# VHH binders against Prephenate dehydrogenase [NADP(+)] (TYR1), part 18

Target 1, 284 residues: Prephenate dehydrogenase [NADP(+)] (TYR1), of Saccharomyces cerevisiae (p20049r14to297)
Amino acid sequence: KVIGIIGLGDMGLLYANKFTDAGWGVICCDREEYYDELKEKYASAKFELVKNGHLVSRQSDYIIYSVEASNISKIVATYGPSSKVGTIVGGQTSCKLPEIEAFEKYLPKDCDIITVHSLHGPKVNTEGQPLVIINHRSQYPESFEFVNSVMACLKSKQVYLTYEEHDKITADTQAVTHAAFLSMGSAWAKIKIYPWTLGVNKWYGGLENVKVNISLRIYSNKWHVYAGLAITNPSAHQQILQYATSATELFSLMIDNKEQELTDRLLKAKQFVFGKHTGLLLLD
Below, E stands for the ipSAE of ESMFold2; O stands for the ipSAE of OpenDDE; V2 stands for 0.75 times the mean of E and O plus 0.25 times the DockQ between their complexes.

## First folded at step 15 (VHH; framework vhh_enristomig)

Design i3 (from g3 with T101Y; at its last look DockQ between E and O 0.02; V2 from the best seeds 0.00; counts 0 for: pae O 11.3 > 2, unsure alone 63.9 < 65, grease 30.2 > 24.2, SAP .721 > .668, placed apart)
Fold by OpenDDE, look of step 15:
Structure i3 (fold): chain B 284 residues (1-284), chain A 121 residues (1-121)
Amino acid sequence: as target 1 above (284 residues)
Amino acid sequence: EVQLLESGGGEVQPGGSLRLSCAASGFTFSDYEISWYRQAPGKQREWVSTIYSGGSTKYASSVKGRFTISRDNAKNTLYLQMSSLRAEDTAVYYCAKDSGYGWSLGYFDYWGQGTLVTVKP
């Protein structure tokens, strides 16, 4: 069996190397215009580099599109029809709806669709990290077994979801990312004072610490990817709107000096988020 | 407030054993999975082991067969029994708890301060 990877960004490259190291045959490509450059760059790589996605597609048993969500439709439209009969196709996008739609629209009907998403950055060890596997469309149990076998080499914690469930979950993170940068990022940019330039223990207060931690947590990764994808995730749109609404409502309560109502609302939110967790997590 | 406090770190010779403890407070200990992570100097933090609320366990390949994770719910304490220690096991070991959200993109919300384990010949 041969694994094809279209797109040699950070995560594509990670998968290519991991699969190759595990003993799988791997064939990869990126943009055709960069072929010469990449050939030189990856001259010592054990995976095979070819000029374009057609060459990957016609030789692969399992194809993983590792491209940005914004480009997934175009790329699949171009290379998808070149998939050989019976090929399994998946992606790595963090917003699955556009990916699934592209696959449904442009892949041959005989192709199985099993897509994945590693919920970690490219510089993080894959072992123990969450890995979503979505069995969207498969004709045979063997297809899914094969994909599981391939993904097992990552030694990740495998989680099985539908693409809808996946997108709901990721929407939460995307919305929070958006909120964090709106609330903190803009402020820091305006005053030109940033948390990492401040002394130790400069941030006190439950809510403020949460905001800072969320912001810094996301900043430590490719924050722009998550923030950008919030635009493409319908579930994230709803959450962003809800965030804006909630923020307005909370401020209204503050302005109106409705302390008890504000407290009750916050405690309700606390209960929802943290459940049976004991202790004070928010400012009282 | 959720608190995690690691202890038991120290220096040990290769092939030696060490038991780490993590004292947990501020949540219903028995209801949550808890994990050990470690970070070696100049390296990224890596997953070591997890024990689930039901008692099942999982280990990184690098420590499987050598390390044993366990918990005492009555004491709200997580343990990591380390045996056959190697130089590459040298790291700060952290106890980690998820917020209960169930999906954190690899981010844990609660960490201890860590305890240093040094394996020296």
Scores: ipSAE 0.007, ipTM 0.214, lowest interface PAE 11.3, mean pLDDT 84
Fold by ESMFold2, look of step 15:
Structure i3 (fold): chain B 284 residues (1-284), chain A 121 residues (1-121)
Amino acid sequence: as target 1 above (284 residues)
Amino acid sequence: EVQLLESGGGEVQPGGSLRLSCAASGFTFSDYEISWYRQAPGKQREWVSTIYSGGSTKYASSVKGRFTISRDNAKNTLYLQMSSLRAEDTAVYYCAKDSGYGWSLGYFDYWGQGTLVTVKP
């Protein structure tokens, strides 16, 4: 069996190297016009580099589209029809609906659809990190077990969700967390306070470094894209409104010295929100 | 905010040498591979060289043996030492983070503004 990877960004490369290190045959491509330079760049790689996604699709038993969500529909439309009979296909995007729609629209109907999402950056050791596996369409009884056997080499903590569950959980966590960090940055700018300085050892403990780095990362990205999505998604809007309300309520309990009520509310929130989560926390 | 700033370009005679620099900020420089690209007039942008976070290097065949890529993680600076320059090396040179393939999952491509290298006939 041969694993195909279409897209050799950092995540595609991570998967290609992990799979080849585990003994799987891996065939990869990116854009055809970059083939000669990629062949030079990856001359020592253990995976096979081919010219385009047609060559990947015609030779692979499992194809992973490792491409940006904005490109998934076009790329699947181009290369999906070249898939072998009965090929398993999946993606790596962080929002699953668009890739599921592209796969349903453009893949041969005999293809299975089993997709994944590594919930970590491409430069992180995969061991112990969350890996979402979504069994969307398994027309062949062996397909799901095969994908599980391939993904085992990552040594990740596997989490099984539908694409709807995945996208809701992702939206819930992204909308609130981004709003929180954007709001902190806005508040700091308004009162003209910069709570950290590069040349001062204010970074005590790993948790404070994580908070600062998250804030910098969120503000260094194209934040207007996230704000635009919040405007167009009523669920995200309601989540941001609830965040603002909850922040005000907790603050009121603090200044009113209602320690027991604050504690009870936080314990209830912990159980309700985090009772579904298992696994290692960052910096634990 | 991620920023890449190239410098060190200029005019040089065939066979001459130049050293390009790329000052990086807004990310943990030592964690990423960084590349040089170039674009000659009327041509597509082409890959020149990459240095990986572990220090290994790769070169396009057209520059291998003549160009040396290096990095100084303490100064967040990428270098390209160019020697034995030829007329066909005339181009705008860019440093780039996670770029050149167009399909990168979950990342944005970041480029500098470029620095012009002219090798006189």
Scores: ipSAE 0.012, ipTM 0.393, lowest interface PAE 9.2, mean pLDDT 80
ESMFold2 (binder alone), look of step 15: mean pLDDT 78; pTM 0.787

Design i4 (from g3 with S30D S61K; at its last look DockQ between E and O 0.03; V2 from the best seeds 0.00; counts 0 for: pae O 12.9 > 2, unsure alone 61.9 < 65, grease 26.6 > 24.2, placed apart)
Fold by OpenDDE, look of step 15:
Structure i4 (fold): chain B 284 residues (1-284), chain A 121 residues (1-121)
Amino acid sequence: as target 1 above (284 residues)
Amino acid sequence: EVQLLESGGGEVQPGGSLRLSCAASGFTFDDYEISWYRQAPGKQREWVSTIYSGGSTKYAKSVKGRFTISRDNAKNTLYLQMSSLRAEDTAVYYCAKDSGTGWSLGYFDYWGQGTLVTVKP
C-alpha cells in the first residue's frame, strides 16, 4: 500500500515523515511551481517527491490532502479525479465541512472518504495527542482498518467522530484562539512589547496565562491559518459573537461601576469553567 | 522519570569554542524537541536554540551562525557547539524539554541543573 500526501506544509511533512519512518511507502507533492525547490530541500527525505498531485493520486491507495481549508476545494477539484479506483481519500483540515464537501463533489464515487485531524501543532509530538478519525464514506471495513493501521504509527489517541461533531469541537478551540488574538495580540501591538521577547516564566497562572499560551502556540505556527479557520467554521461564528457580546457586556459593567454585578458574573463564569478546582490550570 | 543533565561548561577565552552536552533519559528522546536556554547573571533566562524531533533547528538571533545544536539519538544526548564565544555568552546553560502536550507553551516540564559557561579574557 502507498500513502499519498498532497501538500507538504508542516503537518503534511510531519505525516510524511512519520509514515515513512513506520515503513509505509509514501509519495508526496506540493505546489508544482515549487517542485524544484522542494526536490532540493528534501533530497535526503525517504518519501518520494513528485511534481504534482496527479502523480500522487494515480499511485496512492490512501491520499491525504494536507492543504489549507481555503484551498481544499480547488486542489481536490484538480487532483481528485486522478485518484485510482478504490482509493481512500482524506484530509487534515481543522474545519472538515469544506473538506468533506470538496471530497463529495470532486472525488470519484468509488473513492472512500476517511479523513483525519491531529489536534496539535506540527511541532508537537504526536504520541498521546488526540487524533480524530472520521469514517465519512467507506465501502468496506477494510478501508477503515487500513487507515487505522496507518494512523497507529502516530501513537496518537484516536478519537472517532463525524465531521459535524469534529467541527463543533474544533470550533471551541478556534473561538478561544480568536479571543486570544483579539485580547492579547491587540495589547501587545499597542505597547509594542511581545511575550516572546520577554524572559522565561513571565506569565504565571490565571486566565491571562491561558490566553498567552494559546496565542503564542498559534503564533509559533501559522496564526493566519488558524484565524482563517475560525472564520470558516460555522460553528465558531456563534461562539465568536457570544465572546464579543460578553466582552461588551463586561466592559459596560465596568463603565457603569457595577462592581457587584461584575463580580457575580465573573464568579459564575469561574464556577462554570473550573468548578471546585483549586490547583494550577492546564494540568490535563 | 525524565532527567536532563548538562555538562561541558567551563571557562573559555573570547573567540573560543566549547561544546555542551545534555544527557537525557526517561523519555523517547528522538520523538521530542529539546532546547537550550541560558541565564546570565542578573538577567532573565533566555532561549538559545531548539532542535525538533525531525532534526530541524532554530536559533536565537544572538547566537545564530555561532552556535550549532545537534542531537545523537543513539546516545540520547543533546549538544550545543559554541564557537566565536563572546563575553555576553557567559551564562548558565540549561537543557529543557517541553511537555509537548496540550495548548501550553513556554512551560517546560523538565530542566537540567545547568552548566556554567564563562567567557573571559
Scores: ipSAE 0.000, ipTM 0.198, lowest interface PAE 12.9, mean pLDDT 84
Fold by ESMFold2, look of step 15:
Structure i4 (fold): chain B 284 residues (1-284), chain A 121 residues (1-121)
Amino acid sequence: as target 1 above (284 residues)
Amino acid sequence: EVQLLESGGGEVQPGGSLRLSCAASGFTFDDYEISWYRQAPGKQREWVSTIYSGGSTKYAKSVKGRFTISRDNAKNTLYLQMSSLRAEDTAVYYCAKDSGTGWSLGYFDYWGQGTLVTVKP
């Protein structure tokens, strides 16, 4: 069995190296214009580099499209028709609806669709990290088990969802929290107040360091990734609207000097969110 | 704003040496692999060397043993020490974050403006 990877960005390369280290045959491509450059750069790699996605698709039994969501439809339209009969196809995008739509539209009908999402960046150890596996279409009995066996080499915590469940969960857990930190930074800029003094270590310990580090990370060179969850995921729109409404309601309680009502509302929210919680909190 | 600013190019005789620098800003330099690329007149851009965040290095066959890539994370600066220069090394040299392509899932990449190295015939 041969695994194809279309796209050799950071995540595609991570997968290619993990799969070859585990003994799988892997064929990869990126843009044909960069083939000579990449061939030299990866001359000693265990995976095989080929010129384009047609060559990957004609030779692979499992194809992973490792491309940005904004490009997935065009790339699948170009290379999907070259897939062998019964090939398993998936992607790595963080919002699955557009990816599934592209696969449904352009892949041969005899292809299976089993897609994944590693819930971590490409520069971390994959062991123990969440890996979502979405079995969207399996018309061959061993396809799902095969994908599971390939993904086992990542040693990730495999989580099985539909694409609808995945998109809802990611909107609920990621878009709102990122919007909150972006809004906080925007507010600081608007009123010209920075709560952490630059260059001093007044906030040394746990929770404040976490807040500072999250803010720095989000505003650094990945803000467009995190903000994109709110733009490209319709479920995130409702959660962002609720965040804005809730922030306004809490502010109104503060300026109206309704301290008891504010306290009661926050305690009710705490009980709802954490009232059934037992065991160790993630960051405490 | 991400910036990569190359310097240190110039003219040298065959067999000579140059040291190129790339000053980086606007991103977490320590976390990324940074590369040198070059583009000779009338040719496509080609990869020269990469240094990974852990300090390991990789070189194109055409420069291995003659060029040395290094980084100073405290100064956010990438270096390329070039020795035994040949006419074939004449090119504009660029530093870049390594991702492969613009449509691959690797989020975002930047290139510098380049610095010209000319090795006299």
Scores: ipSAE 0.013, ipTM 0.458, lowest interface PAE 8.2, mean pLDDT 79
ESMFold2 (binder alone), look of step 15: mean pLDDT 77; pTM 0.767

## First folded at step 17 (VHH; framework vhh_enristomig)

Design j2 (from f4 with S104D; at its last look DockQ between E and O 0.18; V2 from the best seeds 0.00; counts 0 for: pae O 11.4 > 2, placed apart)
Fold by ESMFold2, look of step 17:
Structure j2 (fold): chain B 284 residues (1-284), chain A 121 residues (1-121)
Amino acid sequence: as target 1 above (284 residues)
Amino acid sequence: EVQLLESGGGEVQPGGSLRLSCAASGFTFSDYEISWYRQAPGKQREWVSTIYSGGSTKYASSVKGRFTISRDNAKNTLYLQMSSLRAEDTAVYYCAKDSGYGWDSGYEDYWGQGTLVTVKP
């Protein structure tokens, strides 16, 4: 069996090296214009370089598209039709809906679709890190087990989700929290006040420092991170809308001095979201 | 914010030497492979040399034996010692934090502004 990797950015290179170290045959490409340079740079590598994704696709039994969601559709449109009969195909995108749509649109119908998402950067040890595996389409016996056997060499913690579950979990855990902190920063900028500079107490408590540092970290992210979380993911849109609605409702209760109604609403939310909490709070 | 600042370029006669420096900030320098690339007028950028986090080095065949890459992790600085310079070495030299390949690397996010090396004909 031959594993194909289309895209030799840092994550694609990580996979290529891990798979060859485990004894798999791996064929890789990047853009055609880089072929001669990559052949020289990786002359000692265990994986095989080929000129383009057509050559990867015609030779591979399992193809991994190592490109991000903004590019996946055009790359799959170009190389997907060159896939062998019965090839397993997957990607590595952080938002799965566009990837799945591209695979369903452009791949031959006889291809299986089993895709992954490593929840870590390319420079860390993969052992123990979360790896999402999505079995979207398995028409041939044992395709899923084959992908599992390939991914075993990463020694990651494998998590099995549908693409809908993956995108919803990502929206629930990342998009809303980012939107909340971005909204606070935008509000501060609009009223031209940095709230931690006022008052006679020049020390800010440990919890307030945590809030400020999280806000700074999120505002330091590149814009393309926000596009994947907020603009491209339909589940993120619904969650951000609910956040905005809930914030407005709580604000209305506060300025109208509806103390009992506010308290009752917050206690219900506490019980539902945090009612099972045991142990110490942050900074205890 | 990740920053890479190249310096040490200039004009040199054939056979001469230069040492380039790249000051890095905004990331854990010792964890990354760092590379030099160069771009001559009218040509695509090309890879020159890489030094890995473990200290091993690789060179393009066009510079092997003439250029030496090194790093000082305590100072977060990358170096390229160039000797036996030729006219074809004339280019803007860039340091880069990652491979710079893949379709998602269509922006120059972690590249320096470059330093010009000119070798007289």
Scores: ipSAE 0.254, ipTM 0.673, lowest interface PAE 3.4, mean pLDDT 82
Fold by OpenDDE, look of step 17:
Structure j2 (fold): chain B 284 residues (1-284), chain A 121 residues (1-121)
Amino acid sequence: as target 1 above (284 residues)
Amino acid sequence: EVQLLESGGGEVQPGGSLRLSCAASGFTFSDYEISWYRQAPGKQREWVSTIYSGGSTKYASSVKGRFTISRDNAKNTLYLQMSSLRAEDTAVYYCAKDSGYGWDSGYEDYWGQGTLVTVKP
């Protein structure tokens, strides 16, 4: 069996190397215009590098599109029809709806669709990390078993979801949270006031530590990629819009010195999120 | 090891010109795109310009028409010709190279130490 990888970004490369190391035959490509550069760069690599996705598609038993969600439709439209008969096709996108739609639209009908998503960055060891496997469309149980066998080499914690479940989870965990903490970081930078510079005893507290830590983690891990990926999630759109609206409204209340209205709104949110929690989170 | 070293920074008056250089080593310079970034005091780092391996160029809207990016492959050197400089152009300017390829790439992992450009009357 041959594993094909279309896209040699960070995660594509990670998979290529992991599968190769595990003894799988791997054939890879990236953008055609990068072929010469990549040929030199990966001259010592054990995986095979070819010029384009057509060459990958014709030779692969399982093809993994490792491209950004915003580009998945275009790329699958181009190379999808070149998939050989009986090929299993998947992706690595963090937003599965566009991926699944692209597969349904452009792949041959005989292709099985089993897609995956590692829920960690490319610099993180795959061992023990969450790996989502989505058996979207498979004619044979053997297809799923094969994909599971391939993915087992990552030593990840496998989680089985539908693409709908996946997208809902990723929206809830990545979209508004990333937007919020990125916003905090940007705000700190603009006002040149940081939580750790506020003075003695003003930065102490679990909530402040969490805010700073999460913000720094996001900014340290190619934050623009995560933000972009989150935006492509339909569920995330509404969350982000609501966040932006709420933020604007809160700022308006602050500017207008509407203290009571602001307090009421915040307390309502507190009650919704924390219920009967007795810890001091907000000012009374 | 990839190394990038910026030079040419200094103080210049508004409306003046300055040429920055970035000496690159540790990779086949001609095969890769390379970019300029800048970071003003108290502001986030922002993209300024990119020159691709094929020679095509791209500019941020804030510098378009005033800055020109170029490269000398024989010298492994990247240039940024700045003209009509403004106070808001004051920043540390960085040369940067992306470590990766692919449709999900676009984050530069290699940076120089930067060179300071100060536009002051």
Scores: ipSAE 0.007, ipTM 0.224, lowest interface PAE 11.4, mean pLDDT 87
ESMFold2 (binder alone), look of step 17: mean pLDDT 80; pTM 0.795

Design j3 (from f4 with S105R; at its last look DockQ between E and O 0.03; V2 from the best seeds 0.00; counts 0 for: pae O 10.4 > 2, placed apart)
Fold by ESMFold2, look of step 20:
Structure j3 (fold): chain B 284 residues (1-284), chain A 121 residues (1-121)
Amino acid sequence: as target 1 above (284 residues)
Amino acid sequence: EVQLLESGGGEVQPGGSLRLSCAASGFTFSDYEISWYRQAPGKQREWVSTIYSGGSTKYASSVKGRFTISRDNAKNTLYLQMSSLRAEDTAVYYCAKDSGYGWSRGYEDYWGQGTLVTVKP
């Protein structure tokens, strides 16, 4: 079996090298106009470089499109029709809906669609890092197991999601609230203090009961997957960093006894977040 | 934001020498391969040389033996020492991070503005 990689950017090169190191036959391409220069640049590589994606697609049993989401539709439209009967095709984009739509639109209908998303940068050790595998279309019973066997060489922690679950998790605008609750639990574990105990009035209603129940649900879900996706997602990463910065700034104002500055900041935040709220308080 | 700023270009006589610099910011410089490319007027961009994070180097056959690529990871700076310059070396020289050819990122996002090297007839 031959693995094809279309796109020799950072992640495509990582995969090509990992797969060849593990003994797989790998055939790769990038932009046709750079073929001669790429042949010289990668002359010592173990993977085979070919002129274009047609040559990759006609020879490969498993094709990975290692291209940006903004390019996926155009590149799949160009090379997808050249795929062999029964080829497994996947991508590496961070937003799966456009990728899935391109595959469904342009690939031969007999192709399987099993796609991936490594939740790490290309310059880190892959071992132990999360790898999302999405089995979107499997018409051949061997396809899913084959992809799993190929991906095993990365030694990643394999996580199985639908593309909808993947995109929802990566687009969750509430990533900071999950990180905040996880951080509170981590802090309590480190100092060996748990402020809420069973059998006290705090557990029988009101605002504290809501906080405890949310914390319990967050710790009981696929939080390790969510945290991994948030770390890899630059938008979620930025939101979590802003949360940490804001918490530190508020604490600094309290320590420095800057009461007016603290009040002004909280009033601005209240107006921005809740200025449209006209009803009664949600919980007491 | 990845930024690359080339400098050190100029006019030189055939057989002369010139040293180009590329100041890098916005990424962990020491972890990445960095390359020099060049583009003569009206010509397609061509690869010149790459230095890897471990210090090993590769050169295009047209410059091997005449150009030396190096890096200073403490200053986040890439260098190209050019010797025995020829008229064919006249071009705008660019430094690039990682992936000047791949679709996985816009390749122009990791390029500097370039620095002009002119080898006088």
Scores: ipSAE 0.014, ipTM 0.527, lowest interface PAE 6.7, mean pLDDT 80
Fold by OpenDDE, look of step 17:
Structure j3 (fold): chain B 284 residues (1-284), chain A 121 residues (1-121)
Amino acid sequence: as target 1 above (284 residues)
Amino acid sequence: EVQLLESGGGEVQPGGSLRLSCAASGFTFSDYEISWYRQAPGKQREWVSTIYSGGSTKYASSVKGRFTISRDNAKNTLYLQMSSLRAEDTAVYYCAKDSGYGWSRGYEDYWGQGTLVTVKP
């Protein structure tokens, strides 16, 4: 069987190489305009490079669209109909709703839809990393088995979710959290006061260390990618909006010197998050 | 927020030269490849050149030998030195950055507003 990869970005290339190394036949393409350039660049590659997604689609048993969620619709609209009968189709998008919608809209009805998402960057070894596999629509158990077999070569930790579950999880983990800690970092930068510069030993231990470390971790990585991707997630939108609203409301209470109302609201949140928990949250 | 702002466009005679700039912000400029694209009137947007984080460069065949892409990491600025300009080089020129996630080539997530280059006698 032949694995097709449409999109030779970082993750597409990663998959192409991994599958090729594992002995799979792999056929890849990027944008047609870049074919000559890519042919030169990947002259030594073991995967086959073709000019466009139509050629990939016609020859592949499993097609992986390795494109961003924002572009998935137009690309699938273009190449999706060229999928051969019985083809399994998936993607690598971090937001699955647009991907699934595109697949349902533009793929032949005989195509199975099994999509994946590696929850790590392209420079990270796939071994042991989380890999989401979504069996959205499959006519045959063999389709899922095949995809699992292919993905096994990544040696990743496979997690099986629906696209809804996936998007919810990604929203919960990447949307508000990233927004919050990015906001902290931005605030520090704007006021030019940083926790680690505030006296010797002042921020050691506990939640303060967690806040700083998480913020730095986010900023040290491709934070804009995660932030941007989160925006495409409807659940993330709602979460971010709520976060912004809540933040504004809290600040308003502070400015208006509404101490009791602020206290009540914070205590309600405390109760919700911590319940009857007492003691230290973290060991110092 | 990632921002890209092109400048330097204008009118030039055939055979002339022009230097475009793209001011980048909102990301670690030095860690990413940046590309120039152009869109001529009535035509599709086409790739022009890319400079990688390591400094290597690539060019479309149509501009190879005439255009030079470069970057100043200290200034977070991308440049496109255009020489031997032709009428067919007339276009709005865009700088673009891919997300670095999945598909990036030709489908960049971040674009500037563009700057118009007109080559006419």
Scores: ipSAE 0.057, ipTM 0.291, lowest interface PAE 3.2, mean pLDDT 87
ESMFold2, look of step 17: ipSAE 0.013; ipTM 0.425
ESMFold2 (binder alone), look of step 17: mean pLDDT 80; pTM 0.807
ESMFold2 (binder alone), look of step 20: mean pLDDT 80; pTM 0.801
OpenDDE, look of step 20: ipSAE 0.007; ipTM 0.237

